# VHH binders against q9p7d3, part 8

Target 1, 295 residues: q9p7d3
Amino acid sequence: MSVITQAQEIPTVAANPDFNYEGDPIIIQLCDRDTVFELSRDQLLGLPESILMCLFPRGLLLDYEIQECQLTQRPLIFQTADFDPSLLQYILNYFQMAENRTANDEIALSPPPPSFPGKCGIILLKEDIEFFILPPISPTTNIAIEVSPNDLLKLKQRVAQRLLQQKKIFDCLHLENSTSEGSAEKNLVRMLCYSGFHEDDEWKRRIQEPHRACITSVTLTNLDFSADQGPVSDPEYFPVYHKLLLFWQKPARKCWWDSSTSITYNGIEFATWVRRVWTLELAVLGANTYETAAV

## First folded at step 19 (VHH)

Design H2
Fold by OpenDDE, look of step 19:
Structure H2 (fold): chain B 295 residues (1-295), chain A 125 residues (1-125)
Amino acid sequence: as target 1 above (295 residues)
Amino acid sequence: QVQLVESGGGMVQPGGSLRLSCAASGFRFSDYVMSWVRRAPGKGPEWVSTISYEGGSTSYADSVKGRFTISRDNAKNTLYLQMNSLKPEDTALYYCAASYWEYPDYSYPEEYDYWGQGTQVTVSS
């Protein structure tokens, strides 16, 4: 496959490939809001890039920081950006579980792709919703009706509650309105289903961001690189599988405006605009970012 | 049927300018990230530029940065590439390409869902 662009993205969390630590695993404390998470260096490096970008939007020279902390005898404490601790806990737990499974199942299953023998993939699907409430325009004055800050806050809360109740992942794609079997949305669902999702799956975590008109949702699933898993009889399975590899350590985004919904407050109807951003990423357990050069 | 049709290519002298257009049909144009990719004779494909769904974000290869400008008109289902200060090394077949997903980088042909047939740009004295 001819590489079009050789631009290697610098990882958000940069590690020194020559960093050799002999001894007990290096334990890092992540301070996320009022919660402290403990994880090893390897666990941190193994997180999806999209999550690392959220935690460390300015990047992190991890090994440099570790060395500095060791030299200064400071604790290995890193402050993250604002990220919901429940989401982070879900992600960390999931990866931990996956690691435990792979350690126990030394099942020498010959994966179809020769490039990742014995490796387990994790698919991350994240949704970020931003919603906007538009004041109604008076039909008489053609001027927007003034809404008090307190009322606006209540409206936002109501919209957020409605969105939080929408738990199905694929409902927002409105597949019923798609007239062609080959619609982009149908293909998207197909691809995700081949990755381990189901058509009726719900978001495993869905939360409102504090003090923001935003909803963040996350679902993780396992992608087995073994030939025995999935509809091998489906001729489209392998092409889709290969496509999923494009998302390895490369979080891709899909952005769109959803249909406007209306909310009524004190007899006045308000229009709501919803912007959705999906992030899709494949993480491979045990694969270091440095091994990507060989694929 | 999905179609991407490039136009605006031609022969120009070094230092000259061209504006390429790509007319899209058969799919929801605004649902795709659009890119220009070029292929010079005897060389592999080279990513040139990408523009996001609504045009709010643009990216360029280092080789064309500051000289080329990508833009789009979703109402007209058209992608554009303004090429200024053209150099002989810009000589290539220029392709319009569409991606359903927005990627951090465009290193692989598989990142594109649809391709045009290309328009020839020749920069020579």
Scores: ipSAE 0.830, ipTM 0.935, lowest interface PAE 0.5, mean pLDDT 87
Fold by OpenDDE, fold request of step 20:
Structure H2 (fold): chain B 295 residues (1-295), chain A 125 residues (1-125)
Amino acid sequence: as target 1 above (295 residues)
Amino acid sequence: QVQLVESGGGMVQPGGSLRLSCAASGFRFSDYVMSWVRRAPGKGPEWVSTISYEGGSTSYADSVKGRFTISRDNAKNTLYLQMNSLKPEDTALYYCAASYWEYPDYSYPEEYDYWGQGTQVTVSS
């Protein structure tokens, strides 16, 4: 495939490919709010770029920091940006389990084809929701009806609760409203389902951000190579996992407004605007962390 | 049927200006990130510029920064590229492309879902 010439982005966590450490395994402590996580250098580097971006929005010169800590005999502790610890725990656990499986040659799913750059692929799907409640407009005065701060808070809480109850990943795409079988949303669902998701999958983690009208959700799944068995007879068949390689260490985003939500409070209907941002990324275990996705 | 039709190309002298347009049809234009990609003779494709779904964010290749401006009109399903201070090096076939996903960088043609046929821009004295 032809490469489009462009400037490449610098990784969030920069490492030296020639880094050689002699001694005890390097343990990194991540301080995330009130929680401390421990992970190895390789584990940190193996996390999805999208997650690293959340944890280290200013970037991290990892090996430099490691060396400095060693020289100064400081503890190897990094303060992360504000990120829900339960989400991070879920992600870390998932990757740890995946690593253990690969290390033990346990194939939970179909083995990757020879063309796949690693031992297994993990797909990260993340949703960030920001929602807004619009004041109703008086039909008589054409002026927005004032809502008390207390009522607004209650409204936000109610909206948040409703969103938290929406557990199915694909419900928000409103596929039932699609008139075309070739709609972008249907294609998206197909792609994800052929990669390891199921149509009725739920968000594994879905949380409200503290004191914010924001909901963050995450689901990880292993790339399933058996889900898309194209016709063997079609030499032009392009497996879905090839397309997913485009997302290898390249978190892609999809943003849209979901204005289908209204809330009634004390007999008044409030319009709710929901901004949804999906992030899709492929992580590959067993691949060289310094290699870029070969599509 | 999905269509992207570029227009506005032509021949100009160095230092001149052109405005390219891309008319989109057959899909929800506002649901796609739009980009310009160009291919010069004897060279591979080069990413030029990208604009987000609602036009709130734009990005440019270093080679065109300060000279080119990407914009879109979702009501008209049209993408634009204003090219100022054109250089001979800007000579290329310019493609309009649509991406359902917004990528951090566009390194592969497969990152685009739809392509136009291109419009020729020639900068020569």
Scores: ipSAE 0.851, ipTM 0.938, lowest interface PAE 0.4, mean pLDDT 90
Fold by ESMFold2, fold request of step 20:
Structure H2 (fold): chain B 295 residues (1-295), chain A 125 residues (1-125)
Amino acid sequence: as target 1 above (295 residues)
Amino acid sequence: QVQLVESGGGMVQPGGSLRLSCAASGFRFSDYVMSWVRRAPGKGPEWVSTISYEGGSTSYADSVKGRFTISRDNAKNTLYLQMNSLKPEDTALYYCAASYWEYPDYSYPEEYDYWGQGTQVTVSS
């Protein structure tokens, strides 16, 4: 089917893919809260677009900044938006490990997508939770029950701990044997499990943001079609791979409310509303990393 | 058994208005981002407008901003497009389309899971 005409989104970090700086690799310092990360231009540009959006929600003109650094002797250092440094470290380490395997001529567990020879596919799945606790209305006063600041803190901590303990990625989709075989949620889990996930996978990182009723979870997985053990000529298996290409450097977002959690505290049941946002993105990294860094 | 059925098309004079509807069945409407896509005679498909799952966020092609308004009623499983100040270049077959994922842009028809059959809009003197 023909491509739909629409203005495409501009990459968060702007850079020219053909730009070649003379001399040693350019080293960039990112300040994320109180943690400093050092990375090259290529390492920064190789991060998933969804992560770059988190770090630089207002964009970054990277090559302009490098050229200004060279002209004015200003340091090449950027302050990121508020993003958990342990998550950033996990992501950077994962991409470095993938780059090292490509550079050492090690092959991926399964070949890259047919359109990307010499490249390594990485699936990013991210969950952002914001949760809300609703005190019940008192039947006597017709006003929400007053909760002391100390009790409210304990309630928030207890809800957060329970959400953190929900470590299985797909449990929040509430799939049952009675769920229709063609449901969108079942199709999503099948697509991911044919591509490198397993049904019982747990989040690789799942953390509560400090001083917020928010939880962020991230999993990175290599593309691995070994679980999709159809013959290469089988057209039934080819469509799953093609659907993954829809996510290539286009972070897709799914947002929904989940009200299945409640907490009892001091004999009172508190309703809990959870807003979940999933972000799914396919990142491609290989021996020619500049092609993927042109985002 | 998924169905998307567009209605409300017709002939109007330049400057006129039309309201398109798209009735959805066979899937949970509120779980889907909804879009309008149009195909002018002799042209390929063009994205027109998209509305988020609960209707809190909308976007429009530059060619229709300020003239078209997308809306949805999740209780009635219906998507709408109010088209005002119509121009001859708005003449097209208008499709409604549903996507499970919210993409930053919709360049590929496969990003939509479901498509309607379209309703014709003709703007002519």
Scores: ipSAE 0.571, ipTM 0.815, lowest interface PAE 1.3, mean pLDDT 81
Fold by ESMFold2, fold request of step 20:
Structure H2 (fold): chain B 295 residues (1-295), chain A 125 residues (1-125)
Amino acid sequence: as target 1 above (295 residues)
Amino acid sequence: QVQLVESGGGMVQPGGSLRLSCAASGFRFSDYVMSWVRRAPGKGPEWVSTISYEGGSTSYADSVKGRFTISRDNAKNTLYLQMNSLKPEDTALYYCAASYWEYPDYSYPEEYDYWGQGTQVTVSS
């Protein structure tokens, strides 16, 4: 009923609301990549908190750094942690298009109700996969069988291709195997589908990280207010946008292991273990806004 | 259908210890992040501690760090809070709560899907 007292997380990128910057663009140098991005201050501050956490895991005192660069005449260049350039470009383009629609008073999917704190909502869903191939234990030696480094690479390539081909967002939840109508996975899919997803949606971006057994997927979707009434038989989804506001600037994570398959290579069956992490966040554009004060 | 039942509360002298338990039923316990939240008389709820799905990560409010230990036993569907070096300001009704999502912080009761009824802890001479 009342708000729970807990120390609130501070924003990853700290900005001074009294600082007004119209100078040179900010240059973002992605770690270990041959790419840079030019961003305005507002473009950087407008990125979802989950993405800023990926780029700046130690935080960034943005306006302090801008002022120091101005005083010392150094270029405004910030290095980030590793992040795929194609994913960042997709996210930047999506937010730019949404900002353009908001500036023209256009509504992307349906108008929000008056109680919604902005002009539109954008749902970010991200999947991070780390996969493992475990050699079986020999019953005669009681140790794992030996697999050459070259054969391990071929195994990893085959598993990665299989996972990349599984493009449907919700297939990893294995809903067809559930016997419970009120299962947590079914309720999650129901909530997202009332919000603008479709059950057969595919990831908009799904890539393997270079030289790693890791796959990253991202989809951005416009929050759909037309289903805020929900079916009468499913009251936990009505009104849906109130539930999604819990994720506003507070990215939430769900972590689980998936080991439903195995792979056969050279007549030997290998267990395949997949660790999945989903991140869910709501962005709100056109809100009554102010920049968070620097720490 | 879903139940969270706390137990182990009572009256304790300052400096004493208690262990709270929360028995869960009606849902897959291992799929939920579990928290303890307390409410002192005349005050709003205060987050105490959170433990991840398989117990790999724990967090604590500054007021209880080093004195309280959260744990879970997924085989028994039970959440625990070991409270040592208890102080009068720890006097409160202690709730267990379950969330499907791991949030960066818990400020809204709606972030929890399930709540228990609470168990009273009183610390005084």
Scores: ipSAE 0.619, ipTM 0.842, lowest interface PAE 1.2, mean pLDDT 83

Design H2
Fold by ESMFold2, fold request of step 20:
Structure H2 (fold): chain B 295 residues (1-295), chain A 125 residues (1-125)
Amino acid sequence: as target 1 above (295 residues)
Amino acid sequence: QVQLVESGGGMVQPGGSLRLSCAASGFRFSDYVMSWVRRAPGKGPEWVSTISYEGGSTSYADSVKGRFTISRDNAKNTLYLQMNSLKPEDTALYYCAASYWEYPDYSYPEEYDYWGQGTQVTVSS
């Protein structure tokens, strides 16, 4: 079936890849809460689209801002949206290490196949949790019982701590409850494990947002071509990295509600509803795409 | 066995209305983002509309915005497309399609896990 005609979403950070700046590298400062990060134009543009959306939910006209800096002597300093600096530091360090490896042309044990569009693939998996505590329905008023602000705060703190302790990435999919071995959740885990994850992997970063009923988790993994060693003689075999290419520069979301947990507080059982959003994206470093120089 | 079955197509006059249905079976319908994709005679497929897992978010191609309304009933495992103010340009085979992931846009048929066989809509005088 041919490609589907649809208007493409525009990139969050707008820049012309054909622009070349003479002289010293352009250095950008990002202010993320109390932390300042310094990075180049290319480092910023190389971040996954899903992360750029978190940092700049209203977008960023990067080359315009660079030109304004040169014309007005305005500093290249941007305030990001509220994003945990430890998550950003983890991501920036991961991409810097990958850039250093590809720049040194170091030989990996399992190099990418020639049909892969770059030198290195990096898989981003992100979980965003928002949780809610549902008081039981009062038999007298037929509405939820009232909970004092102090008790609600303590309940939220307890739920957050339990969720933070659930460090294994795939436990939230409840694979043991599946009736079928071919369930969508099992197929997802199988795809990721063929791509470089392990079924018992823990989140590399998992944090509670300050004073919010929200938890953010991030893991970056190198796309591993060695585990995808299907039968070469099978003409219908389809390497898993082909499926991952569907996520290249196209962060995909999976949203669902999880109501399997509850908490007892002062003798009363409270249902806990967890809204989970997974974001999956593939970044490709060293891509050989056709570029034309700007006039 | 997974199945998506479209219905409700037919011939209508320009300016008329039509309601398409897509009945899903063999998978958990509420776990999937649902889309309508159409193919006009002699042309490639065109994305029409998408609705999120619980129906809280919808999107439409510019060519149908304001005229078409997508909806879903997860209790009945059914996807709908209400088509108003139909034009001859809307003549096409209309497919429903299901995706486990919500992509920012759908350019490849492989982004959908399941496809229906389509229902024909013809708008002519």
Scores: ipSAE 0.638, ipTM 0.852, lowest interface PAE 1.1, mean pLDDT 84
Fold by OpenDDE, fold request of step 20:
Structure H2 (fold): chain B 295 residues (1-295), chain A 125 residues (1-125)
Amino acid sequence: as target 1 above (295 residues)
Amino acid sequence: QVQLVESGGGMVQPGGSLRLSCAASGFRFSDYVMSWVRRAPGKGPEWVSTISYEGGSTSYADSVKGRFTISRDNAKNTLYLQMNSLKPEDTALYYCAASYWEYPDYSYPEEYDYWGQGTQVTVSS
C-alpha cells in the first residue's frame, strides 16, 4: 500500500526500543479502581491501543517507570484511569488465552496467511454510549416541563436499563431501514462478519458507568481467515483481513446519533438522544509492535 | 452514484488565498469524515486536513497548520478548505476524500472510501 505522507502519532504507552531485560518477566500491577491486575510488561504492551488510551490517557513511559522502580526498589504499581474492572478483566483474560493458544500452537481457527504480520489477530469492538433525556415541551405553554431531580434519576435509570438489555451488537445499525444493499452500515456488518463476527452476536460485556448516563460495551473476537476466501480467480480481490490491517494498533472510531429510544413516565413521553461511538481495532499477536508502521 | 466534485482551484501568487469546495452526492455526507489530500508534482500524496462527522474536530498537517481551515456544511453536502498565505510548495492537485471511519492518522489511501477527481492549485509568482 502506498503511504500518504504525514506524521504518525506516538503510542500511548511508550516503550524504549533499546530496553533489554534479561531474566524473569517483568510483572506489573495495575490498580484500576479497587481492583489490582497483574500482567507482564509484554502483555501490557500487547493490549489494544484503544484500551491503553483508556487506562493511561496521559500516556505512560513504561520502561522509564520500570527502570525507576528497579533503581529505587519500588514495586511496579501503576494507577490507571477510571475504567470498569470487569471490562479490563475480560480483555486481559481473552488476550491471555490467545497467547496461550498461540504458544501451544493450538490454532482454533484457520492459520493466518503468510501476508499476515502475526500469528493471531484479535478484533476489538467497543461501544461507548452517552445518552440524554430531553425535557418535554408543554403543548400549551411551549415551555419545557420541569422534571424533578428524583424523576430525572429514575428516567435515566430506565433508559440505561433498556440500553443494557440491547445486547445484540448490530441491532443499533437499523439495517432494516436501509434501502440499498450497498449502504455503509451493511458494508460494515459484512466486513465484520467476514472477519469473525456473526450477525446475531452480542456484546460480551456491557456495563453502565457509575453515576453516569454512559454505557460501555466490549466484544473481542479472533480474526477468522476462513470466513473470506474470496474469489481466488480475481487478482484484484482484497481479502477482508487486508482491510482490517488498517486498524492494527490504530483504533478507528465511528460516531453517530441514535434517537430510537423514548420513554414514557407518568403519562409524559420523553425523547432520548443516544450518542454512539464505536471503536474498532485489530491486535496482532506475534508481531513486532515496532513494525506496525511498515504495514 | 457516489460523487465528490472539487472546485475553487486556480493560480495565485504567493501569499494569496483560495477557497476550495467539494460537493458530495450519492451517499450520506454526514456519516463520513472528510479530508483533503494533495499531490504535488513528482511527489507522493500528502494528507492536508480532516474534519469530523459533525465538524466538531479538525486536524491539519504541520505544513498547513495555521494557514488552512477545513470546514463542512452537512446541510449542503459540501466540504471546504480555506487556504491562506499560500506558498509555492502548496502547488498540488487537491483531492476531497471521504472516510467512514475516523482514524487517528491518515497514512494510507485505503483509509478513504471515496475520492474526488481533484482541483489544481498553483502558487506561482
Scores: ipSAE 0.855, ipTM 0.939, lowest interface PAE 0.4, mean pLDDT 90

